# Designs tried in a protein design chat: VHH binders against NADH-quinone oxidoreductase subunit I 1 (nuoI1). Part 2

Target 1, 152 residues: NADH-quinone oxidoreductase subunit I 1 (nuoI1), of Koribacter versatilis (q1is57)
Amino acid sequence: MSIAPLLRKVFLIDLIKGLSITFKYQAPKDCQTEQYPQERPVITDRFRGQPMMKLGENGETLCIGCNLCALACPENLIAMKSDRDPVTKKKVMVTYVYDVSRCMFCGLCEEACPTQSLKLGTGYEMALYSREGMVLDRKVLEHRTAPEPYEK

## First folded at step 4 (VHH; framework vhh_8k46_1)

Design a7 (from k8b with D105S)
Fold by ESMFold2-Fast, scan of step 4:
Formats: C-alpha cells, sequence, structure tokens
Structure a7 (fold): chain B 152 residues (1-152), chain A 122 residues (1-122)
C-alpha cells in the first residue's frame, strides 16, 4: 500500500495549519507600510541599490530636471520629462520613471545627480517588499527617502 | 527685457588675477542658475564655471579648478568670477549666462550676456 495520502495529510495539512497561524501573527507586521516620516529604522548596506528621491527639509523636490542621471545610466532605465515653471522660470521635473527591474546597481545615476536628490539605498517600503518588473514613478521615489544612519 | 552685463575684463600678465562681474536684470535672479563660458578665437565656446540659484553648489571645468572661484550676490543680482593664477591659455572672451542648470552645454542656457575680453600675455 501507498503511504502518500497519509504523508500528505501529516506533512501538508499540518504544515499548512502551522503556516496559517504563523502568517496570521506576522501579516500585520510584514504587510504594513510606513506612512509617517517621523519614524525611521536603521537600514544596512545590504539593501543598497533601491532607488529613492531625497526631499528637502520642507518636503520640496530637490530634483532640478537636469536629466544627468538618465544620461549616466548604461541601461537607459530612467526617463524624465521636465518643463519650466511659468512663474519662477525654473526647470521642474514633471514625470520621472525608473525601471528598477533591470537596474545594475552601479551607482552612476547617484554620482551624476548634482543635487544629490537621487539615492541608491532603501526606504521602509522597499524593505518590506520588492518585485521583479517594478517600475518606480515620481511619487514612489519621492515617498521613499534614504533614512539617515542611526547615531548614538 | 532680460539683460546680462559682463564686466571686469582686461589685460593681465601670467600669474595675475582678475574679477569678472555679471549684472542681471529683467528676471527673478534668485530663480536662475548662472554660468560662465569662454571662447577663444577659432575655438568653440567652452564651459568655465556654474553656480546654482542659492549659491550653495558650484561647479568648475577641470582646466580652471583650484584657480577660479564663482560666487553670487542675490541682493545685487550679480554673479562673480574670481580668476587667480591666470595663464596664456585663459585668454578668451568670457560670457555669463542664465537659465536652466547645465554644467557642460551652452545649449540649455536661456540668456547670454555681452562678452568681456580677458587677455593674458607677456
Amino acid sequence: as target 1 above (152 residues)
Amino acid sequence: AVQLQASGGGFVQPGGSLRLSCAASGFTFDDYAMGWFRQAPGKEREFVSAIDWSGGSTYYADSVKGRFTISRDNSKNTVYLQMNSLRAEDTATYYCAAGEYSLFSSYEYDYWGQGTQVTVSS
């Protein structure tokens, strides 16, 4: 006789029940995203390579729309459109698209950014999830800023 | 009308110093990046230095780094280029420009001043 049905019952059903209980207790922690900038965890170097846009002290965009990061990228992953503000006459970034799925994590785009607004590192949301084929738009990049290292 | 008036050029011996000034009018100076470019006879216009709208970030061509200093006074709508340790190869007409950030391309600057001649000889 076959022991496969008994083995499936013992190892698959009990394992599924165990995982369901564990998942029930972990899901609120693992799926939760940070919405408030007041709380920042310590992030290690192993998460470097996740793109984000650093904002100024008042939450203003530091990106000046110069397109240098797009020109520096050897994989052509960055597409940006800028327009001139009709009041200030300053170049402002209107759209920003970063295809992280093909990113080589070389840091050339970060080095090319004269305002240091584009950073390779990780924010809370990238620490909680990452997906193949992920395309980051302006809102996603600006929402995730590099947390400052915790200094005691 | 937008106007950029460059001044301070002249004749100087090798090793000497000059200070160029560019007075701006007709636009909100504090909102513009400013740059200095130069053009020697028979050569293409080349980048010299740039300064952002706040004065917090400055950029220099490798040929002038350590010798030239760019600064701006937003209260006077003026940008300055302090040139030290001048060499014969620095002889050119110097132009100030205002516009969008562009370190390496004259193409992206919106407004150009009248040139001021700098001659380093003898």
Scores: ipSAE 0.000, ipTM 0.104, lowest interface PAE 17.5, mean pLDDT 62

Design a8 (from k8b with D105R)
Fold by ESMFold2-Fast, scan of step 4:
Structure a8 (fold): chain B 152 residues (1-152), chain A 122 residues (1-122)
Amino acid sequence: as target 1 above (152 residues)
Amino acid sequence: AVQLQASGGGFVQPGGSLRLSCAASGFTFDDYAMGWFRQAPGKEREFVSAIDWSGGSTYYADSVKGRFTISRDNSKNTVYLQMNSLRAEDTATYYCAAGEYSLFRSYEYDYWGQGTQVTVSS
């Protein structure tokens, strides 16, 4: 039974690894107190219509996943998910959803975007783009291709 | 090496003013958002204010809105926090932090300074 001491050693190492992971991911919730900041809105008197996401010259996304546009929206119409790139360690946007069905077209989200990636065009005509209403995902915003037509 | 040196803290009476400075070195300052956080004894670290890399967008916690002003000077690699109408509740160690984008969650900032103590008491 020379294996029993080695098994206990391996088991203890696995427990230490588990505790290290728990400690690493627990710290942001247990050691941090965070308040949602109140933004001073910039109000524009120009009506803006069509949301889109600009791409860089090489087709790269200009969105840095900062979530500032979502926080600036008074109707909470924007949801994004970001993750850290394991190679560059920089935050990268992976999903982006913009619900235009309740959009006031106020331009606050565009003005909050530090890379000027999110743009609102001048226009009065909007088409319905999905069965859930006018919900635009990252693909539509970056490429301006209509998804499925609205279900009547 | 990346360094953030916070300064300007001290003792002040209620209703007084202080200006905190955070001098940055070792990274491209113009590419980073800057934030101020504070931690009172026995409490968790809380967000105070943030400014984007351009200085065009600023954000404040409700508890300091209208009293504090964040600004930056990219030519001097420095971020400032002007604190007016100070209250006893503002007593804390203030930390400056740098991240590649404006963030409100402290664990998402890349670099942190040593902190500067602010005590508001009569």
Scores: ipSAE 0.000, ipTM 0.106, lowest interface PAE 17.2, mean pLDDT 66

Design a9 (from k8b with E100R)
Fold by ESMFold2-Fast, scan of step 4:
Structure a9 (fold): chain B 152 residues (1-152), chain A 122 residues (1-122)
Amino acid sequence: as target 1 above (152 residues)
Amino acid sequence: AVQLQASGGGFVQPGGSLRLSCAASGFTFDDYAMGWFRQAPGKEREFVSAIDWSGGSTYYADSVKGRFTISRDNSKNTVYLQMNSLRAEDTATYYCAAGRYSLFDSYEYDYWGQGTQVTVSS
């Protein structure tokens, strides 16, 4: 028995039902849903993005004086002076200066460091080894992060 | 006023243990790396141990590695130095120091404690 006229009716009814369902499920998305304010806990990391230099297990410098971190910084915040050790002929870092005040916390300088010596994070942990011991430019960082006395 | 108060020193026999503590006030402790330095009579001040702001990274002089353990409690603004298997050469005045960006050079530290004397017999 041929059911072709019934198939036409069934497909027309399915079209109407499909449109009804579409409007029903689209309407809740167009309704003004009260968004509950979601206040995420603010991580109050003081001095976020402070530069840190990691040293090896024996306190040796991991910095090879390549200047790649300074070249990668979009705000030109890093200045490095390096020299060759007269005995080993290897390049050693003598001075390192980082201006944190305009840091974008982008991590490009950390990503560019081939020895993973430079890190950006919370806190201060910078130590450099040179032929004359460790040397850091204290003045720039001390002017940016001068310690405040605790007031009770 | 800024203050670092070192304590826990004393007389101990070789092979003994001591725990030093350094209580900090007058600055934001969790923004600073902390170090321990020692000075024996007639010698220069030498690095002993350092800990970063979080306590996640620690550093030790070769002479104390495996014997000393540094730790910190940021909720109490205190840094500790656990000294085990003490030797006569560990006899010194121990100083705690707070620094922003140096772990090994005493010259680069911002604040210093008054020191605590450790004497290991003979």
Scores: ipSAE 0.000, ipTM 0.109, lowest interface PAE 15.0, mean pLDDT 65

